VH-VL binders against DNA polymerase theta (polq-1). Designs and how they scored, part 32

Target 1, 171 residues: DNA polymerase theta (polq-1), of Caenorhabditis elegans (a0flq6r38to208)
Amino acid sequence: EARQFEDQHLIFSAPTSAGKSIVAELLSWKVASTGRKVLFVLPYISVAREKLHQIQRCWRRDDISVCGFIGPQASNPNEWLGAVCTIEKAASLTNRALSEDWFEEIGMIVVDEMHMVFDSSRGAHIEHMLSKVLLWNQSALEKVRIIGMSATIPELYRIGKWLDGAKVFEA
Short names: E, the ipSAE of ESMFold2; O, the ipSAE of OpenDDE; V2, 0.75 times the mean of E and O plus 0.25 times the DockQ between their complexes.

## First folded at step 19 (VH-VL; framework fv_imvotamab_arm2)

Design j5 (from k4 with heavy chain E57D; at its last read DockQ between E and O 0.86; V2 from the best seeds 0.84)
Fold by ESMFold2, fold request of step 20:
Structure j5 (fold): chain C 171 residues (1-171), chain A 120 residues (1-120), chain B 112 residues (1-112)
Amino acid sequence: as target 1 above (171 residues)
Amino acid sequence: EVQLVQSGAEVKKPGESLKISCKGSGYSFTSYWIGWVRQMPGKGLEWMGYIYPGDSDTRYSPSFQGQVTISADKSITTAYLQWSSLKASDTAMYYCARGSWLHYGMFDYWGQGTLVTVSS
Amino acid sequence: DIVMTQTPLSSPVTLGQPASISCRSSQSLLHSDGYNYLSWLQQRPGQPPRLLIYKISNRFSGVPDRFSGSGAGTDFTLKISRVEAEDVGVYYCMQATEFPYTFGGGTKVEIK
């Protein structure tokens, strides 16, 4: 039963970014420590680059390799357990994982600014990517857990419904 | 590939019961609403009601409250529309459609329709 | 219930010419979340409805760019910039701001 709760997708909402970030980072570190891949999805190149350096620094202590997918990038999936991606690069990387048959190696996808999914113009890649994850999870034994970090808005429960009953934690 | 596949056409008599189905595939069934729409011969579209299979939250348009039962079985990704006692005025085409939680009014995939004919 | 009124009931159009369909709601479609939930559907003869536009102006994937939606408040418009033979059918507006969701009466688009 405890594994069923750890399969539940989570959405964190808090007034400060520090509180949301540290929880997501600890959860993702735990997944990476078991040898499964973690993707961090961020909306802006500068924020993603800073996050990449932060995660690389933290996970270097445990010898966990982290790669950036922010600009023109190519890498073998055997080269990393952590990936820090812009939105469009994350969509491409997950499509590649499906077509190259290593999607089951992904344990967690962490999405920053999750509330952007309500904006049809800016959120479409996130919506499409996560819809594929949800489909994968229906039949997969090794499921992908989705962690969202979001601004505090009244509509977050709708994302929870869409993400197959994700738990919304709101401060 | 998202699909909604409905059960086949039905010919019934007044007073008989009927349960028609809408099977979803190619997506997470518990992440979307399923709505039912009636189209009477030569007429427009009418919403009958909606179900969210994730928790079975079910809502009926007032004209259909008490007239039909909407249900779902998420283990076989299927939604249902049911009458306990059909009337001749239930003769119509019935569609199911998938509805978004993120974009209300985005019913992006539709079933092929189930023609129900009720006559003596 | 929000009443949706479409005009015209029938719109015969010459191939390659524009068509414009009006939809008016009995009250504002502005939801508390800041969006207007107005959709446009197409029903070709003998086929189920097909989504064209959602949230006023967002074209659904695979819908040709000759279809566009606009409007605010209670007045909404679907435009087809150049009508093609496959555009024949009945077009419906639909509101999803307030339960129960309601359709307009439909507008039949025909080629002259």
Scores: ipSAE 0.773, ipTM 0.887, lowest interface PAE 0.7, mean pLDDT 90
Fold by OpenDDE, fold request of step 20:
Structure j5 (fold): chain C 171 residues (1-171), chain A 120 residues (1-120), chain B 112 residues (1-112)
Amino acid sequence: as target 1 above (171 residues)
Amino acid sequence: EVQLVQSGAEVKKPGESLKISCKGSGYSFTSYWIGWVRQMPGKGLEWMGYIYPGDSDTRYSPSFQGQVTISADKSITTAYLQWSSLKASDTAMYYCARGSWLHYGMFDYWGQGTLVTVSS
Amino acid sequence: DIVMTQTPLSSPVTLGQPASISCRSSQSLLHSDGYNYLSWLQQRPGQPPRLLIYKISNRFSGVPDRFSGSGAGTDFTLKISRVEAEDVGVYYCMQATEFPYTFGGGTKVEIK
């Protein structure tokens, strides 16, 4: 039961990003501190860059390597525990993790603007990527925990149901 | 690869009970719901109801409420449609389909169908 | 229940020519979340239904771009820019804005 609770996906909804971001970052830090990889998925390059600098600054004291997969990048270090990604890069990274057999190293995926999944155009990549994660979790011993941050929207529970009964917090 | 595989064709008599199955694979079974659709011979499609295996939430179309039972066993990623007492009018093709919570009406994957024939 | 009415019942089409199918709902399909949940399905002879379009105009993966959906509120249209032999079958519109979900009566597309 304890493991079940720890592996439960979470959705945070609030009008502003301040509170939900702090919680997500704290949970992510905890995962990274155990040596498992954390992916931060952002919808736009500008916010991804900002998040990258923020996470790097915060996790520097713990010597946790954080890399950015934002836009066209030629190379990234092999050793990282935190990855800040745009949606497309996150999808690519998760595919690589599956093909290169290191998906089990991923402990958490934090997705900002999760409500975008209701938008077929903007949310398709997120949906596809997380669908693979959900499938992986069906048989994995070490599950990937998904944290979604969302704007306040109607029927947020639908995302919860999609994420295998995720707990939804609405502020 | 996402697949829904249904049980084989059934030939029954009126009054008999029947339970057909739909097994999902290639996706997180508890992240989507399974719907059942009836198609009588030479006729159109009729939505019967759906079940969300994650919490067993089940809903029936009014026309099928009390006429059939929809259930699921998530441990074997299988959904079921059953009758307690078949009627000749139950003769039809029955399809299961995967439904999305994110996009209502997105029945993106379908079973191959189960033909049920009820005759005396 | 929302009644879905499709026209025409039958659409004989010459290969390479366009086809258009109309679907009208008895009430608006605009959901409270701001979307119209109208889908189009294709059923080829002897096969199960196949999703073509969801949410009015979104093509499902693998669906050729010759298929397009449009409309809003109560009037919706499926267009096939150039009909191919493999497009023969019955097409259904379906609303999922309100439960129970309901199908149109179907439109049979066949080659002349």
Scores: ipSAE 0.913, ipTM 0.953, lowest interface PAE 0.4, mean pLDDT 95
ESMFold2, look of step 19: ipSAE 0.760; ipTM 0.884
ESMFold2 (binder alone), look of step 19: mean pLDDT 91; pTM 0.933
OpenDDE, look of step 19: ipSAE 0.887; ipTM 0.935
ESMFold2, fold request of step 20: ipSAE 0.758, 0.754; ipTM 0.881, 0.885
ESMFold2 (binder alone), fold request of step 20: mean pLDDT 92, 92, 92; pTM 0.938, 0.940, 0.936
OpenDDE, fold request of step 20: ipSAE 0.908, 0.906; ipTM 0.949, 0.948
ESMFold2, last read: ipSAE 0.768, 0.752, 0.771; ipTM 0.885, 0.884, 0.888
ESMFold2 (binder alone), last read: mean pLDDT 92, 92, 92; pTM 0.935, 0.938, 0.938
OpenDDE, last read: ipSAE 0.907, 0.906, 0.885; ipTM 0.949, 0.948, 0.933

Design j6 (from k4 with light chain N58K F60D; at its last look DockQ between E and O 0.92; V2 from the best seeds 0.84)
Fold by OpenDDE, look of step 19:
Structure j6 (fold): chain C 171 residues (1-171), chain A 120 residues (1-120), chain B 112 residues (1-112)
Amino acid sequence: as target 1 above (171 residues)
Amino acid sequence: EVQLVQSGAEVKKPGESLKISCKGSGYSFTSYWIGWVRQMPGKGLEWMGYIYPGDSETRYSPSFQGQVTISADKSITTAYLQWSSLKASDTAMYYCARGSWLHYGMFDYWGQGTLVTVSS
Amino acid sequence: DIVMTQTPLSSPVTLGQPASISCRSSQSLLHSDGYNYLSWLQQRPGQPPRLLIYKISKRDSGVPDRFSGSGAGTDFTLKISRVEAEDVGVYYCMQATEFPYTFGGGTKVEIK
């Protein structure tokens, strides 16, 4: 039961990003501290760069390597525990993880602006990527935990159902 | 590859019970709901109901409420449609389909159908 | 229940020519979330239904671009820009804005 709780996906919704971002970062830090990889998925390059610097600064004290996949960049999958990605790069990275047989190393995926899944071409990429994660989790011993951060919308419960019964927190 | 595979054709008599199945694969079974659609011979499509295997939430179309039972076993990624007592009017093709919570009306994958024939 | 009405019942079309199918709903399909949940399905002879379009105009994966959906309010249209032999079948509109979901009566597309 305890493990089940730890593996439960989470959706955080709030008008501002401050509170939900802090919670997501703390949870992701905990995962990274155990040696599992964490992916941060951001919708825009500018936001991704900012998040990269933030996470690097915060995790530096614990010697946790954080890399950015924002635009053209090649990285070794074994040289980082935190990855800050744009949506497209996250999709590419997860595909590589599957094809190169290191997906089990991923412990958590944090997705910002999750509400984009309802009406966006880029949201469709998020949906497709996370669908692969959900499928992976069906047979995985150690599941990948998904944290979604979203604007406050009436349809949040639908995201919860899609994410295999994720717990939805609304502020 | 996402697939829905349904059980084989059934030939029954009125009054008999029946349970047909729809097995999903290639996707997270508990992330989508499974709907059932009836198509009587030479007729159009009719929505029967759906089940969300994640929490077993089930909804029936008013026309089918109390007439059939929809269930699921997520351990084997299978959904079921069953009758306690078949009628001749239940003769039809029955399809299962995967439904999205994100996009209502997005029935993107369908089973091959199960033909049920009920005759005396 | 929302009633979906399709026209025409039958649409004979010459290969390479366009086809158009109309679907009308008895009430607005605008959901409270701001979307219109109107879908188009294709059913070829002897096959299960296949999703073509969802949310009025969104093509499902693998659906050729010769299929397009449009509409607003209570009037919706499916267009096939250039009908091919494989397009023969019955087409259904379906609303998923209000439960229970309901289908149109279907339009049979045939080759002349």
Scores: ipSAE 0.899, ipTM 0.943, lowest interface PAE 0.5, mean pLDDT 94
Fold by ESMFold2, look of step 19:
Structure j6 (fold): chain C 171 residues (1-171), chain A 120 residues (1-120), chain B 112 residues (1-112)
Amino acid sequence: as target 1 above (171 residues)
Amino acid sequence: EVQLVQSGAEVKKPGESLKISCKGSGYSFTSYWIGWVRQMPGKGLEWMGYIYPGDSETRYSPSFQGQVTISADKSITTAYLQWSSLKASDTAMYYCARGSWLHYGMFDYWGQGTLVTVSS
Amino acid sequence: DIVMTQTPLSSPVTLGQPASISCRSSQSLLHSDGYNYLSWLQQRPGQPPRLLIYKISKRDSGVPDRFSGSGAGTDFTLKISRVEAEDVGVYYCMQATEFPYTFGGGTKVEIK
């Protein structure tokens, strides 16, 4: 039906991070504007903090709260629509969403440096987390959309197949 | 939680058709390959072919091309292996296995097997 | 097709002692993505195959650490550091670097 493009997972591949980030931010803003949660998953603390501040500034205009789940932290507010997370914190947060029965509130997960899913030390966390999303989507009425931002690599099509036929855009 | 459950044992005569099944559960069926493996009595393992249920892409090992049909019905998360005309040499145990797009060679879940006996 | 050759065909081993299984491929298993897709499977009597090792040396979930894989190029080894009674069965190497995927002929491990 008319919602099939909004159900399809996407992977953006471009030489520059800035171009990929803007498209992902616009798509995620649309989801947050409907009142559904968006998770941003980044591999490095410094980049994640930079992203957190950037999204907070952009979304404050629309009164959309954004919190960080980054490294060692004392506490975060309970109420938010945007979450900027490191890989391990995103895995923990999605497990919490399942156990506390609010996973259906998640509308989108945006994974930066998606090609790291092949990395053995940290890639397993991304793979496990997204596998739970894919399973959830098999039976859910309101699905979680996965947006990936990646370096241009020949193996990207394999991630697209794994993500239930995600569309790959290469600039 | 991930399971591959195969259909039960079959006793057939040469020339008969047969379709055996492999039902996947506990994972996103359209995110992985399903492969079929033959093990003839007292022998080793042979890959027959594979299907990616997401788009029905199917590949057959050369020895099995034209000998069997591999298919899937993603609405019931089930893969199939089918013969149009069985031979006595098709007597074997048949396994299905789930394969990863991210980690080739990671066939981490296997069905229990379906024994097919073809006798005159 | 890539031919996978296993030795020995049979490996009787005293309980608690190590076992070593060799696998050779007819060509390099190095994939264009930089990985070698060499797996080891165990088939206990009357059971389906079970994944032990993938990508030469990565243990699947729940596989005891007494199982280890190593190798490079065309030569690969599965080691069981201390054979236990439940390790009886046939072990297969398998390549998934290029289609069609192929198995070795198998190595039967027995307790003597």
Scores: ipSAE 0.715, ipTM 0.871, lowest interface PAE 0.9, mean pLDDT 89
ESMFold2 (binder alone), look of step 19: mean pLDDT 92; pTM 0.946

Design j7 (from x2 with light chain S32R; at its last look DockQ between E and O 0.84; V2 from the best seeds 0.81)
Fold by ESMFold2, look of step 19:
Structure j7 (fold): chain C 171 residues (1-171), chain A 120 residues (1-120), chain B 112 residues (1-112)
Amino acid sequence: as target 1 above (171 residues)
Amino acid sequence: EVQLVQSGAEVKKPGESLKISCKGSGYSFTSYWIGWVRQMPGKGLEWMGYIYPGDSETRYSPSFQGQVTISADKSITTAYLQWSSLKASDTAMYYCARGSWLHYGMFDYWGQGTLVTVSS
Amino acid sequence: DIVMTQTPLSSPVTLGQPASISCRSSQSLLHRDGYNYLSWLQQRPGQPPRLLIYKISNRFSGVPDRFSGSGAGTDFTLKISRVEAEDVGVYYCMQATQFPYTFGGGTKVEIK
């Protein structure tokens, strides 16, 4: 009657960024290893570039291709399983996935700085993108799992409610 | 397109029961609140209560506690407002509205309203 | 309950002229998360309410920039820089900082 643990959206909150990143990286690698796409959403170009190189190095060992959506680059969606995106590029990429009919290939979206969703200006892109994911999941056979990484704040439970009962882990 | 579509106008007598509906579409129904607002003829707006369909958490404004029941059926994305025994003073326009967990006070989509008339 | 007091009750205005609506709360609307949850709604004749402004000053999607909200603490203002014929209706402030959520009494904007 309750959704399975593997389908449950997750929010990780910790004062140390490394602790949040390791769990998200393990979960995302497992999804990519099954052949489904993983999108990593980060708020800044420099942080996204660092993450892109990190994921490319780690996943190269398993021949899993990772592309960046940080600047003016085009790619065919069958050329990658990992995408590292800035917030605005992730919104565009998910819209493209819907319009080009490959949204069901996405297994996971990992959002860094999830607490930015409370900000009406910068957070609106995250809110709109994830709202489309939540709608997709209501009727789709191939659902998308959302993983959030957030600063420690007392209002995280509100994001959990919005993300259809996501589990919040605080360290 | 997010839509809230309410059931049609009702003409009732005092003492009768009534259940009116608000069907949401175009969004994840279990991710938002649904609130009910009364507007008596020629008067302002008054919150009655709210439901979060994700877990059926309900809250009633104090003056409406025990006067109405708010419920939802998430399988058909529909919220309900119901009375067990209507009074003539229940004559009003009733609206449903969708509320955000992220931005409190952001009731961004409203139903068209259901006019309820209670008279002998 | 937080009481919302709205003035004026009626604001007749000449087309193209500004309108200003005041809303005062009986206590601070500052939530522990740092935001003030004050919204402004418009109800045109014969229509349901419509969101204009949330969190004091954020215009909802599709709301013209002639509408602006401001304020802090207990005093809030909605301004219409140049009133147009389509702006006729009743405007409500509303707080959602604490339950129960409450509305102001409304301000009717009409063309004279």
Scores: ipSAE 0.716, ipTM 0.871, lowest interface PAE 0.9, mean pLDDT 89
Fold by OpenDDE, look of step 19:
Structure j7 (fold): chain C 171 residues (1-171), chain A 120 residues (1-120), chain B 112 residues (1-112)
Amino acid sequence: as target 1 above (171 residues)
Amino acid sequence: EVQLVQSGAEVKKPGESLKISCKGSGYSFTSYWIGWVRQMPGKGLEWMGYIYPGDSETRYSPSFQGQVTISADKSITTAYLQWSSLKASDTAMYYCARGSWLHYGMFDYWGQGTLVTVSS
Amino acid sequence: DIVMTQTPLSSPVTLGQPASISCRSSQSLLHRDGYNYLSWLQQRPGQPPRLLIYKISNRFSGVPDRFSGSGAGTDFTLKISRVEAEDVGVYYCMQATQFPYTFGGGTKVEIK
């Protein structure tokens, strides 16, 4: 039960990004510290670059390698524990992980602006990517934990239900 | 590939019980709900109800409340529709469909249907 | 319950010609989350229903671009720009804005 709690998906909703981001980063750091890979998924290049710099700076102290998939992809997926990605790159990276049989190395995926999934045009990629993760988790020994950060929106619980009963925190 | 496979056609008599199944595959069964739709011979579609296998939340259309039972076994990724006592009027094609929490009304994948014939 | 009314009941169409199906709801389909949950389904003879359009105008994956949905408020339309033989069947609109979900009566598209 304790392990199940630790593997439960989480959705954070808050007006300000600072609090939810800190929580997500701390949880991600814990996962990375165990040697499992963490993906940060950002909707825009500018935000992704900023996040990359931030995570690199924070995790440098612990010698955790963080790379960016904001453009050209890294040639070796095993050289990093943290990856900051745009949505499209994250989708590509997860597909590679599945095809190259290293998906089990992924411990956590943090998705910013999760509320975008309600937008059929903008959220389709996120939905497709995470759907694969959810499917993977059905048979995986070690599940990939999903953390979604969202704006305050109505019916956020629907994302929770979609993410296999994720716990929703609304601030 | 996402698929919903339903159990085979059923021929029953009035008063008999029946349980038909819908097995999902190719997706996280506990991340989507399964809906049941009735189509009487030569008629349109009727939404019966749905179940969310993740927590077994079940909701029925008022017209079908108390008339059928919807259930699911997530361990075998299967949803069920059952009658305790069939009526001749239950003769119809029954479809299961995958429903999305993100986009209501997006019944994106359907079973092939189960024909239920109830006659004396 | 929201009543969905489709017109026409039958739509005979010549191959290559356009078709248009109307669906009207008895009340607004605007959900509290800001979306209108109107879907269009196609049911070919002897087959299960197939999703064509969701949220008024979004084509589901694999649906040809000759299918388009439009509308607002209580008036919605499905258009087929160029009807093909494979388009023969019954089309249903469905609202999922309010429980219970309800279907239109269907429109039968046939080839003349």
Scores: ipSAE 0.895, ipTM 0.940, lowest interface PAE 0.5, mean pLDDT 94
ESMFold2 (binder alone), look of step 19: mean pLDDT 92; pTM 0.945

